VHH binders against WD repeat domain-containing protein 83 (wdr83). Designs and how they scored, part 4

Target 1, 315 residues: WD repeat domain-containing protein 83 (wdr83), of Danio rerio (Zebrafish) (Brachydanio rerio) (q6dh44)
Amino acid sequence: MAFPQPRPQAPQLPQHLWRTVDCQQGAVRAVRFNADGNYLLTCGSDKSLKLWSVSRGTLLKTYSGHGYEVLDADGSYDNSQLCSCSSDKTVILWDVASGQVTRKLRGHAGKVNCVQFNEEATVMLSGSIDGTVRCWDTRSRRMEPIQILDESQDGISSLKVSEHELLTGSVDGRVRRYDLRMGQLQVDYIGSPITCVCFSRDGQCTLSSSLDSTVRLLDKSTGEMLGEYSGHVNKGYKLDCCLTDKDTHVLSCSEDGHVYYWDLVEGSLTLKLPVGKAVVQSLSFHPTEPRLLTSMEGRVQVWGAEPEDAAENES

## First folded at step 13 (VHH; from k2 with Y103T L109W V111Y)

Design m2
Fold by OpenDDE, fold request of step 15:
Structure m2 (fold): chain B 315 residues (1-315), chain A 126 residues (1-126)
Amino acid sequence: as target 1 above (315 residues)
Amino acid sequence: QVQLVETGGGLVQPGGSLRLSCTASGFTFSRYAMYWVRQAPGKGLEWLSEINYRGSSTSYADSVKGRFTISRDNAKNTLYLQMNSLQPDDTAVYFCAKRFTYTYTGSTWEYTFDYWGQGTQVTVSS
């Protein structure tokens, strides 16, 4: 009698609300996990960046220095530095511990929509409505970018860095992948304004969301459309999308107050997470655990695969 | 094996029209954005037009905008380029291509494609 092999436990998706944080920053434009997932960053319309404990939901530090709303932020691998970008056309490098501005970088001609560190946090990359990606040396006192990528025909909405690759999404309807080592640029024409881009965890695929209310999975090497995910509403806002920690599901924000989960392979809707009644603006998936951050209006929510009380009993 | 076969080129007078076709095989055509490019004698590759995988969106170079129309029939694995109001400057070999790749030469980005056909000659001459 062959013992029925336990059905592979369906990947646990974050669906249990652990906590809600009122950020008191006006509208939260972006929510991001730090590198280790223990902290979260919130970018506010009040011109501030805030650092919070994920487990406690408590405010740890406020970073003030931008002249307009903060649109995106990222933490360095060692949690020593933060970078942020703003509608004030600047990118700021912060010291996490002191809360002080280390560098305020000017050069973009428009709002800066996205920012990320490279792996070693030696370079900040920023994307702007001016159609450029600018690379900034974090170690140099020079205020000029070390590189400008201006191949986009419209604004950069999103960018992601993975090893030696840069992925950008543009309002011009194109996803661009730069191989910085090889000096190569691959362009995939999507045909709708891109709102968000990311790499799969294995680095083999790219994910992009666009204003036609569609998320798309592409083979990075061939440009082949592997999957389309629809059902959510993305028509008027720059919304985030991502993959789960194990690349099993695709996630997207939606204007209808939900986060949508799709099976990566089958393309079927697996979960419609009710976040609230307003636009879910931003989301961030934990780097190693099935945890999710969402932002809606001035609130950030932390979600887990299990009820919070159950997770504490297993540790 | 991936194959792209361009047809429909020829000799036309200024102001004339041509319709180019590109038949694709060896890959799932409907899953790729497609492109038209051309190469004039002594010149580099010029991007002309692109169409997304569904055919729901298109883009054109300024040089051909309003004169050329890109379309596709995914059921037939065929890409089309309708060319109207042809001018002598449109004389070139025309290629259909899958996936657009740039290579940085140290000073400029050069167009390369993962796959392209043998091309079809278009000559506009009075």
Scores: ipSAE 0.908, ipTM 0.957, lowest interface PAE 0.5, mean pLDDT 93
Fold by ESMFold2, look of step 14:
Structure m2 (fold): chain B 315 residues (1-315), chain A 126 residues (1-126)
Amino acid sequence: as target 1 above (315 residues)
Amino acid sequence: QVQLVETGGGLVQPGGSLRLSCTASGFTFSRYAMYWVRQAPGKGLEWLSEINYRGSSTSYADSVKGRFTISRDNAKNTLYLQMNSLQPDDTAVYFCAKRFTYTYTGSTWEYTFDYWGQGTQVTVSS
């Protein structure tokens, strides 16, 4: 898919604060929408994982079981399972309703930075400072990984799964894309420690953020750098980047307390959203709507494209 | 059409030096990371070095680190490999590449490279 022409109304960007949630989890290291965008997960430095209603801003459940801070989490499409990873070197599979740990998976030799289900939630994938991606069977009683990917020469900072593709970002400055059906691996050399990777919504591009304070958009099939976005500050933190729900803009967290928006095609700065006065650690964009989650310190904020009373009157 | 043309190979004595060039055309050179690889007689492809878009970052295989230097001139659409302290086991055909892929062969991953040149022969003889 090409970049579409504008629809009749100009794109609306999430810039209106709808809600602030004080999570009471210490620092929130990651914030994530679930697959349908109705729930959000918060990963706390206090070792807790929490599930919240996006529309109500209310806590639904707290998951305790990690021995150190929770660094990332993901929810299954049917909302029945969660996975999380931690500085305690483990990956945990949770039953959402009961709050019970289904599996606690050990094997990584260092903190686990990222975790995600595949689409069917039959597998969890985790990436660690130990330089490996590990693939875990969610349905087996076996505690050993199905597969270990060790091509990286330094820690894994981020991963994303889309269909049969696995995208990883590494401190070694490389973005790796595995086609697990075809047994192929594409490697793109960015040259600076990667902090976050994601696919474009149309699946034709990859986006990466790195510690040279630069976000880059690459053509997935050719490796061509289509865009290079800067002006924000990313020098020492694992910060998130993403694309808007319609692939019109590139977003990045920043150490200066803002979320930066660039026009994807022109590369020009469109919006510098003031979130607060501390590092914006994490963000998540709604799968289908112009809605953004941000985390800064112990707070999560929900942002919409219009003021809440105009958009949420019939919640 | 995409073209990569390697030059600068030849016969050199052990301890000698060569500078390889790779001239690119048919694509926007500055928008790609670039790579050097080699293939010794009877052997598979060996990744040697890489350089990012602006030339601000480089990386090397252990076998050539400290002896080889990759560089690029985006104004001239040219990639370079300066090879010093050459040894007989550096004898190979040298290729530049636009992108690389690993392919799983059933037990291990093997290199393949997308859009690579015709190669230039380097021979190091005692």
Scores: ipSAE 0.618, ipTM 0.850, lowest interface PAE 1.7, mean pLDDT 90
Fold by ESMFold2, fold request of step 15:
Structure m2 (fold): chain B 315 residues (1-315), chain A 126 residues (1-126)
Amino acid sequence: as target 1 above (315 residues)
Amino acid sequence: QVQLVETGGGLVQPGGSLRLSCTASGFTFSRYAMYWVRQAPGKGLEWLSEINYRGSSTSYADSVKGRFTISRDNAKNTLYLQMNSLQPDDTAVYFCAKRFTYTYTGSTWEYTFDYWGQGTQVTVSS
């Protein structure tokens, strides 16, 4: 004899289109929420970086200064600075309000694929096709990086910083996790070129996507593969993956025009979100709300868990 | 209780072949990338090869590339190393291992493995 179980609540998954934005930037290589989720960044093949209001869908500022396509960007915790990286081999630090280039950092020998501030925005970390991760002091005027990590045997496709740890994904098929305080590096051999990495929200797992059309969840402390998610198409593009705001589902972009959602624990497909008929190249999940950004070709879409009109009327 | 047991070592003449096996228990073998490592007399550990979860991808140290082949049978929880064209310099204790960590020693990176077996001796001599 037991008490009746409550009915499971339906997951709050973003599946309702709120807005489509034609960014006018050529292909949008990356779309990113800022730290509080109120703004979004778009990285254009036309060499521009743009900042938008998520709620209004309106352009706030355009940042011009890269010589080739912009491949990734990040905003500082206090919204005062942006960093970006490009096929022009540079990392740029921007002042948000003025649009001014604060620093243009050279040193990578090839395209810079990924960039992120640490939590305090005292450094920027960048990863390049040249196989290095470089750490740049945001307050220094010198051109040289304060640290270079060159353990990868091929290009760096993705990086994420969490507390004292740096997670990287490489074309060499390995996910690397650096403990920056203890000087330790753990390497997990996936065996297929990595396109995206991230930490779980609880910090206990890592997630990686790779060109074998598979997303994998690993136990951070043991290296055990806890989940393997497939059915999407990822064979030639650097596609993003992520976890939902509460670590309930795994998401992946796909070359078939959908975003795939899998239940993290069961591994079953929960939702196949139709975005369009071209490659969905980038996604970003809101830090605290069930809200998703997608980019496909030159447009960005904002998705919510409820129809936008209903969400606006709840107060 | 994680356990790795290596077998298949022995004495062999230069140019000969051996096949090593590593039987795993106490963990879900198919959910880990696996490694072969050796320790020659008076030397530290030398990484030799790795194989991913499903066995679809492998990698080798230059010292053994073209002579050694790593493989796995996940249904039997067993890792293999086929060693051909053995030379006296291949004399060592051979271990299978799971997951490794690089640690910076102040001047260089050195690696360790979280778990490895007792090893199997391979001796190549006339």
Scores: ipSAE 0.629, ipTM 0.859, lowest interface PAE 1.7, mean pLDDT 90
Fold by OpenDDE, fold request of step 15:
Structure m2 (fold): chain B 315 residues (1-315), chain A 126 residues (1-126)
Amino acid sequence: as target 1 above (315 residues)
Amino acid sequence: QVQLVETGGGLVQPGGSLRLSCTASGFTFSRYAMYWVRQAPGKGLEWLSEINYRGSSTSYADSVKGRFTISRDNAKNTLYLQMNSLQPDDTAVYFCAKRFTYTYTGSTWEYTFDYWGQGTQVTVSS
């Protein structure tokens, strides 16, 4: 009598609202987990970057120094530094503890849409509407970029760094993958303005969202379209997409006030999460746990796979 | 094994037209963006056009914009390039490509393709 192998427990998706934070930053343009997932960053139209406790939902620090709205931010691996970018065409390096500007980097000719640290936090990479990616040395007092990537024919909407690879999405409808070690560039033509890009956790695939209301999974090495995910609305806004911590599902923001979950392999809609009545602008999935951040208007929401009270009892 | 076979090249007079075909095999054609490139004598590879996997979007180099049209039939695993108003400067070997890979030489990006065919010769001459 073959013991029925326990049906693999369906991966638990963040669907329980834990808390809502009024950020008081006007419109929150981006929400990001820090490296360890204990803190979250909010980028506001009020020109500020804010750091919050995920567990408490309390404000820890405000970072002021940008001249216009903050569009994106990232935390270093050791939580000692933050980087942000703005419509003021600058990238700022912050000291987390003091809240002080360490570097204010100028050089982009337009709004800077996205920013991320490399793994070692020795380089900040920024993408701009000017069609360039600029690499900045965090250790140098030099204010000039160490490298400029200008192969894009239109603005850079999104970028992600994984090890020695840089992934960019452009309004020109192309996803570009740079191997910085080998000096190689691979281009995948999607044909619609890209709004967000990311790597799968295993590093084998790339995910891209575009203004044709479609999210696409590509094989990183071959460029093969592996999956297409649709049903959400993405026509007028730069919306975020990502994969879950275990690469089981694809997530996307939507203009209809929802976050959409799709099964990665089957491509089927698994969950339509009601966030609110406005555009869900940004989302961030926890690096190691089934937790989700969403931003809508001036509010950030924290979601978990279980009710918050249940999660505290298992720890 | 991935195979791309280009056909339809030939000799044509200035102002003439040609239609190139590229038949793909050894991979799921409908899951890839496809490209046309050419190489003129003594010159490097030139990107001409691209089409997404569905055939719903296309892009062209300035050198061929308005004259060339890229299309695809996924059911037939075939990529097409309609070339109108051909000029002597269009004389080249034309290739289909599955993916663009660029290698930085230290000064410039050089076009390389993961997969391309043997090409088809197009000669525009009076």
Scores: ipSAE 0.910, ipTM 0.957, lowest interface PAE 0.5, mean pLDDT 93

## First folded at step 14 (VHH; from m2 with Y104K)

Design n3
Fold by OpenDDE, look of step 14:
Structure n3 (fold): chain B 315 residues (1-315), chain A 126 residues (1-126)
Amino acid sequence: as target 1 above (315 residues)
Amino acid sequence: QVQLVETGGGLVQPGGSLRLSCTASGFTFSRYAMYWVRQAPGKGLEWLSEINYRGSSTSYADSVKGRFTISRDNAKNTLYLQMNSLQPDDTAVYFCAKRFTYTKTGSTWEYTFDYWGQGTQVTVSS
């Protein structure tokens, strides 16, 4: 009697609101999970970066030092450091525990839209409206970038690092993938200003959102368009997109106050999550769990696949 | 196997016009952005133009902007390049490609194409 193989449990999507946090930072421009997903970072128009507990929704620390709004942030793998970037044209390295500025890096000629650590947190990578990606050594006292990538014909909107690869999205309508080890650059022309890029978890695909209200999945190796996802509104804002922890669904922010979920393979709309009445600016999916962060105006929401009361009983 | 076949090249006088075609096979043409590049004698590859997979957006190098027009017919698996106001400096072998890979040599990025055809010769001479 062949034991019925447990029906692969339909991937659970975050659709239950666990908590809302009033960040008191003005507009929250970016929300990010830290490396282990236990904490969240908020980037505010009030020029501050804040660290919060995901489970409690409580403020843990405020990081002050930018001269203008904070546009993006990232946490190191060991939770010891943060990096952020700002409209003040700077990138800052922070000590998490002390809250102090370790380094304030200057060199960009315009606002810095995106920032991320490499896996080992030895390098920070930043993208700017000046059309450049700058790589900064976190261990060196040198204030100059170790590398400048200036192939973009317009501003860099988004960047992601995976192992030895760098993915960038530009307002010039192109997605660029750099193999930093091999010194190779792959360019895919989308033809609409890119707002966000990311890798699939398996590293085989790239996802990009653009101002034509379309999210696209590309084969990394061939450049083939594998999927197009539409129905949301993305015309005037730099909005985030991502994949779920298991690469089963595509997510996108929308100007209509919703987050859209699509089946990765079928391309069909699976869920339209009502977040609010304003533009959903940013989202971040948990690295290992079906949890979602969303930002709208000055508020951040934490979403789970199950009601909150049920999740505490399984831990 | 991916195949790209360029046609339409020839000899033309300065100020003349040519229309190049590229017929694609061995891949789903409509799922790829397409590109035109050229190589002049003794020079490296030069990017000229690109078109997205739907044909709804195009971009051009400054050297050909206003003179060349890229278009595509996905039903026919064909890429086109309308070339007007041709000049002697436009003399080159013209290639279509489905993707761009750049390799860094020293401080410069060099064009390497993953897939291109045999090319078609365009000669502009009085």
Scores: ipSAE 0.909, ipTM 0.957, lowest interface PAE 0.5, mean pLDDT 93
Fold by ESMFold2, look of step 15:
Structure n3 (fold): chain B 315 residues (1-315), chain A 126 residues (1-126)
Amino acid sequence: as target 1 above (315 residues)
Amino acid sequence: QVQLVETGGGLVQPGGSLRLSCTASGFTFSRYAMYWVRQAPGKGLEWLSEINYRGSSTSYADSVKGRFTISRDNAKNTLYLQMNSLQPDDTAVYFCAKRFTYTKTGSTWEYTFDYWGQGTQVTVSS
């Protein structure tokens, strides 16, 4: 041949430890990037929510107001507001800058497992062990939900919003996708209690983790199971799963102290990242860069695709 | 093209049994959850049962629980419904389906299914 052919580039995977943060919040039940990936939120069993700089690893603010452990949180797209949910059965809307509670929303009959803003931050959506999803208006002082979704036959473990779609995972073994524009609900039967759901970055697939220690990738439009990923341990905990920033790999937390990476197409294990000696309970992948947050017990770790020092320059 | 062919229907006396089959083609059967539904004369579609892709989990409507059993053979691309203790109220056309959707009409939700077959008639009479 006259010249060598280009080799496909290896995917950039976060596998180098950049930072460990001892959060001092008891167990960290959830860790989340904010919308732009510059900040992170930690949800503590000590009832606190904390906001941190991801690049510096420094605490920026503590939010107190929940009566029991904080189970999930999300930041608005413009970084002006936070929402959180708790075993105290409430959802709280916070003002980021002042640290003050804007609203403490009641109505769920049991612990609230998941919460997220829609893309425009006009609505908060919360999912509870009571089997309902509740929609709350962020722009008014109304204290009643604007909508209640009660189609699930058991508790809601996870939810995600993308464009006009709401994706939920339930203990009843079903992944539900609501098309808010067309007034339709599609239901995909996985058959094992769901612990986490998300969309692929290209919006064409859904991913779900379940208590049969299996993560599954489905074609959103047809319901076809495109991939099945196993080898990790997920038998009794609500563990997170996600896709990488470029949809090349599937990730899952595991009860064995690792985060597992599988090649999306081949389904083969690419990396078994040793996080620690306890359950890795939560993870969050950066929206645009190969950067990963993990939580295990009371600590959060930040992982990058290359050693941190290699990326620095004068600025 | 997707095709589902239901067979095994017929006339049966009350208390009798039938086994329905649904042969799939035009798609990778083992990668879909599958469903049985029926339509009685003058009625809308009724969801009956579901089975996940490997057959490890199943679910049933209250009206058929304990009497009907869903199963699948992925090597033969075939879905089954074993129906026992049949009653006249079970008279219907039976369909298999790949996926179901709720569609909101007014204030209520109604089932719709991605089904592609003609169905198979089951008639329960003495």
Scores: ipSAE 0.693, ipTM 0.877, lowest interface PAE 1.4, mean pLDDT 90

## First folded at step 15 (VHH; from n3 with Y111I)

Design p4
Fold by ESMFold2, look of step 16:
Structure p4 (fold): chain B 315 residues (1-315), chain A 126 residues (1-126)
Amino acid sequence: as target 1 above (315 residues)
Amino acid sequence: QVQLVETGGGLVQPGGSLRLSCTASGFTFSRYAMYWVRQAPGKGLEWLSEINYRGSSTSYADSVKGRFTISRDNAKNTLYLQMNSLQPDDTAVYFCAKRFTYTKTGSTWEITFDYWGQGTQVTVSS
């Protein structure tokens, strides 16, 4: 028997404001979904890290212990631990429920720009303006990193880990991909300071944003530039980029107060989302749903693919 | 099939200049960052320079900075290396390349290349 194939559904993009959260943390340097997308983390210039319920928009806990601005954070897959990094040159591992510092890890010679757990939360990886990536064992009381990667010629601005791969972006204008299983390192020369890197959802591509106001999609296996996305402004800030939950669009923060959406394949601008009147510093896309977080100054906004009705509105 | 053909090598006196060309075929040249490397007799591969997709950014090894200039012409699928102030220790076979992979062997990284040609010999001697 022959059946018609299901028609592809047009992607629904998060463009409708659901919530605005005034975080009371000074500037929010980074906003992150947790692994399941039910919680969000906010990294404050007031030195605090906060955990919020996405569905209710309510503050669940505040984590205090950094000596300067919190620059990035990540939650473990099981929601039991958080990691964070700061201008105070440290990485902190937190117990979520108690709010207590489990470990405060020193060793970076400068501010720590990015931090992430691996998938199993057995290690934390941190990247610093000192040009190193450091790998820390989460299960040991040992204070030294288990590995230091120092191939970069300038600061590390962004990192992502996926399975056996570590992707890093550097101010030296290079995107580096370490294949830990194969023992390989690939270096892609972009030529402008990198502000953010990520993998495509299908794992076939890498995406990078840089200070030449351009986001680039590369074929992971060949190094071919598959897409080049511009029109936004990224000249002086560490701004985030990402892909939608189904790899249909490329997103970027912008210094002009918008989030830009481009069709991944065609490269055409699909949506210029007005977030506000200041730099959109950070964004995070939901792991599986068309839902977006943005941060601008001290506020975080939650965006969905459909308008929120008045009965469910939270002010 | 990817093909890179290097030309422009030869014998030159110390202090002289040469201009190398690399003609590319079998791939979309403008979609790749491009590189020059060299191999002196009995030595490993040495990265020299790189140029991004549109030619808007370049980078050089310290050993050649200020003396060598990388450029590209995407309409002609051609990569260039202008080499000035050549010295005897610049003697090597010069290759162009389109992708680097470093493979870990023990505690160190070794360079491998996806594609290169036979290269072009540069000899700096009297």
Scores: ipSAE 0.693, ipTM 0.872, lowest interface PAE 1.3, mean pLDDT 90
Fold by OpenDDE, look of step 16:
Structure p4 (fold): chain B 315 residues (1-315), chain A 126 residues (1-126)
Amino acid sequence: as target 1 above (315 residues)
Amino acid sequence: QVQLVETGGGLVQPGGSLRLSCTASGFTFSRYAMYWVRQAPGKGLEWLSEINYRGSSTSYADSVKGRFTISRDNAKNTLYLQMNSLQPDDTAVYFCAKRFTYTKTGSTWEITFDYWGQGTQVTVSS
């Protein structure tokens, strides 16, 4: 009698609201977990970045120095530095502890939509509506970029950095993957303006969202369309998408006030999370736990797979 | 095994038209964007056109825009290139590709194919 192998427990999805934070930043354009997931960053139309405790929902520090709205931010692996980008066409490097601007980098000809550190936080990469990705040395006093990637025919909406690769999404309808070691560029034509890109956790696939209200999973090595996910609304806004911590589900923001969850393999809708009545602009999935951040208007919400009271008892 | 077979090339007079076909096998054709590239004598590979996996979106190089039309029939695993108003400088071997890679040499990007056919010769001459 073969003992029924315990049905793999259905991956727990963040669906329980833990807390809502009024950020007081006007519209929150981006929400991001830091590297270890203990803190969250918010970027606002008030031209500031704010650092918050995830567990307490309390404001820890405000970073001021941009001249226009902040559109994206990222934290270094050791939580010592932040980078941000803005409609003011600048990229800023911040000292987390002091809150001071360590570098204000100019060079982009338009709004900077996305920014991220490399793994070692020695380089900041930024993407702009000017169609360029610029790489900046965080250790140098030089204000010029160390590299400019200008292969895009339109604005860069999103970028992600892995250990050796750069992934970009462009309004020109293309996903570009740069192998920085090999000096190679792979282009996947989607044909609709890209709003967000990310790698799968295992690094084997790319995920892209576009203004045709579709999220797509591609095999990184072959370019094969592995999955297409639809049902959400993405027509007019740069919305975020991502994968869960275990690459079991695809997530996307939606203009209808929801976050959509799809089974990665089956492509079926598994959860429609009600966030509110407005556009869900940004989302960030926790690096190691089933936790989700969402931003809508001026509010950020923290979601967990279990009620908050139950999660504290297991830690 | 991935196979791409280009057909439809030939000799044509300036101002003439040709329709190229590419028949794909050995992979799920409908899951890939497809591309046309050409190589003129003594020149490198030139990207011409691309079409997404559904055929709902297309893009063209400036050199062929308004003259060439890319299309696909996923049920037949076939890619097409309608070429109108052909000129002598369109003389080249034409390739269909499932995927290509750019390799940086100095300050320039060069195209290398991951998968391509034997190509079909197009000659435009009076």
Scores: ipSAE 0.925, ipTM 0.967, lowest interface PAE 0.4, mean pLDDT 94

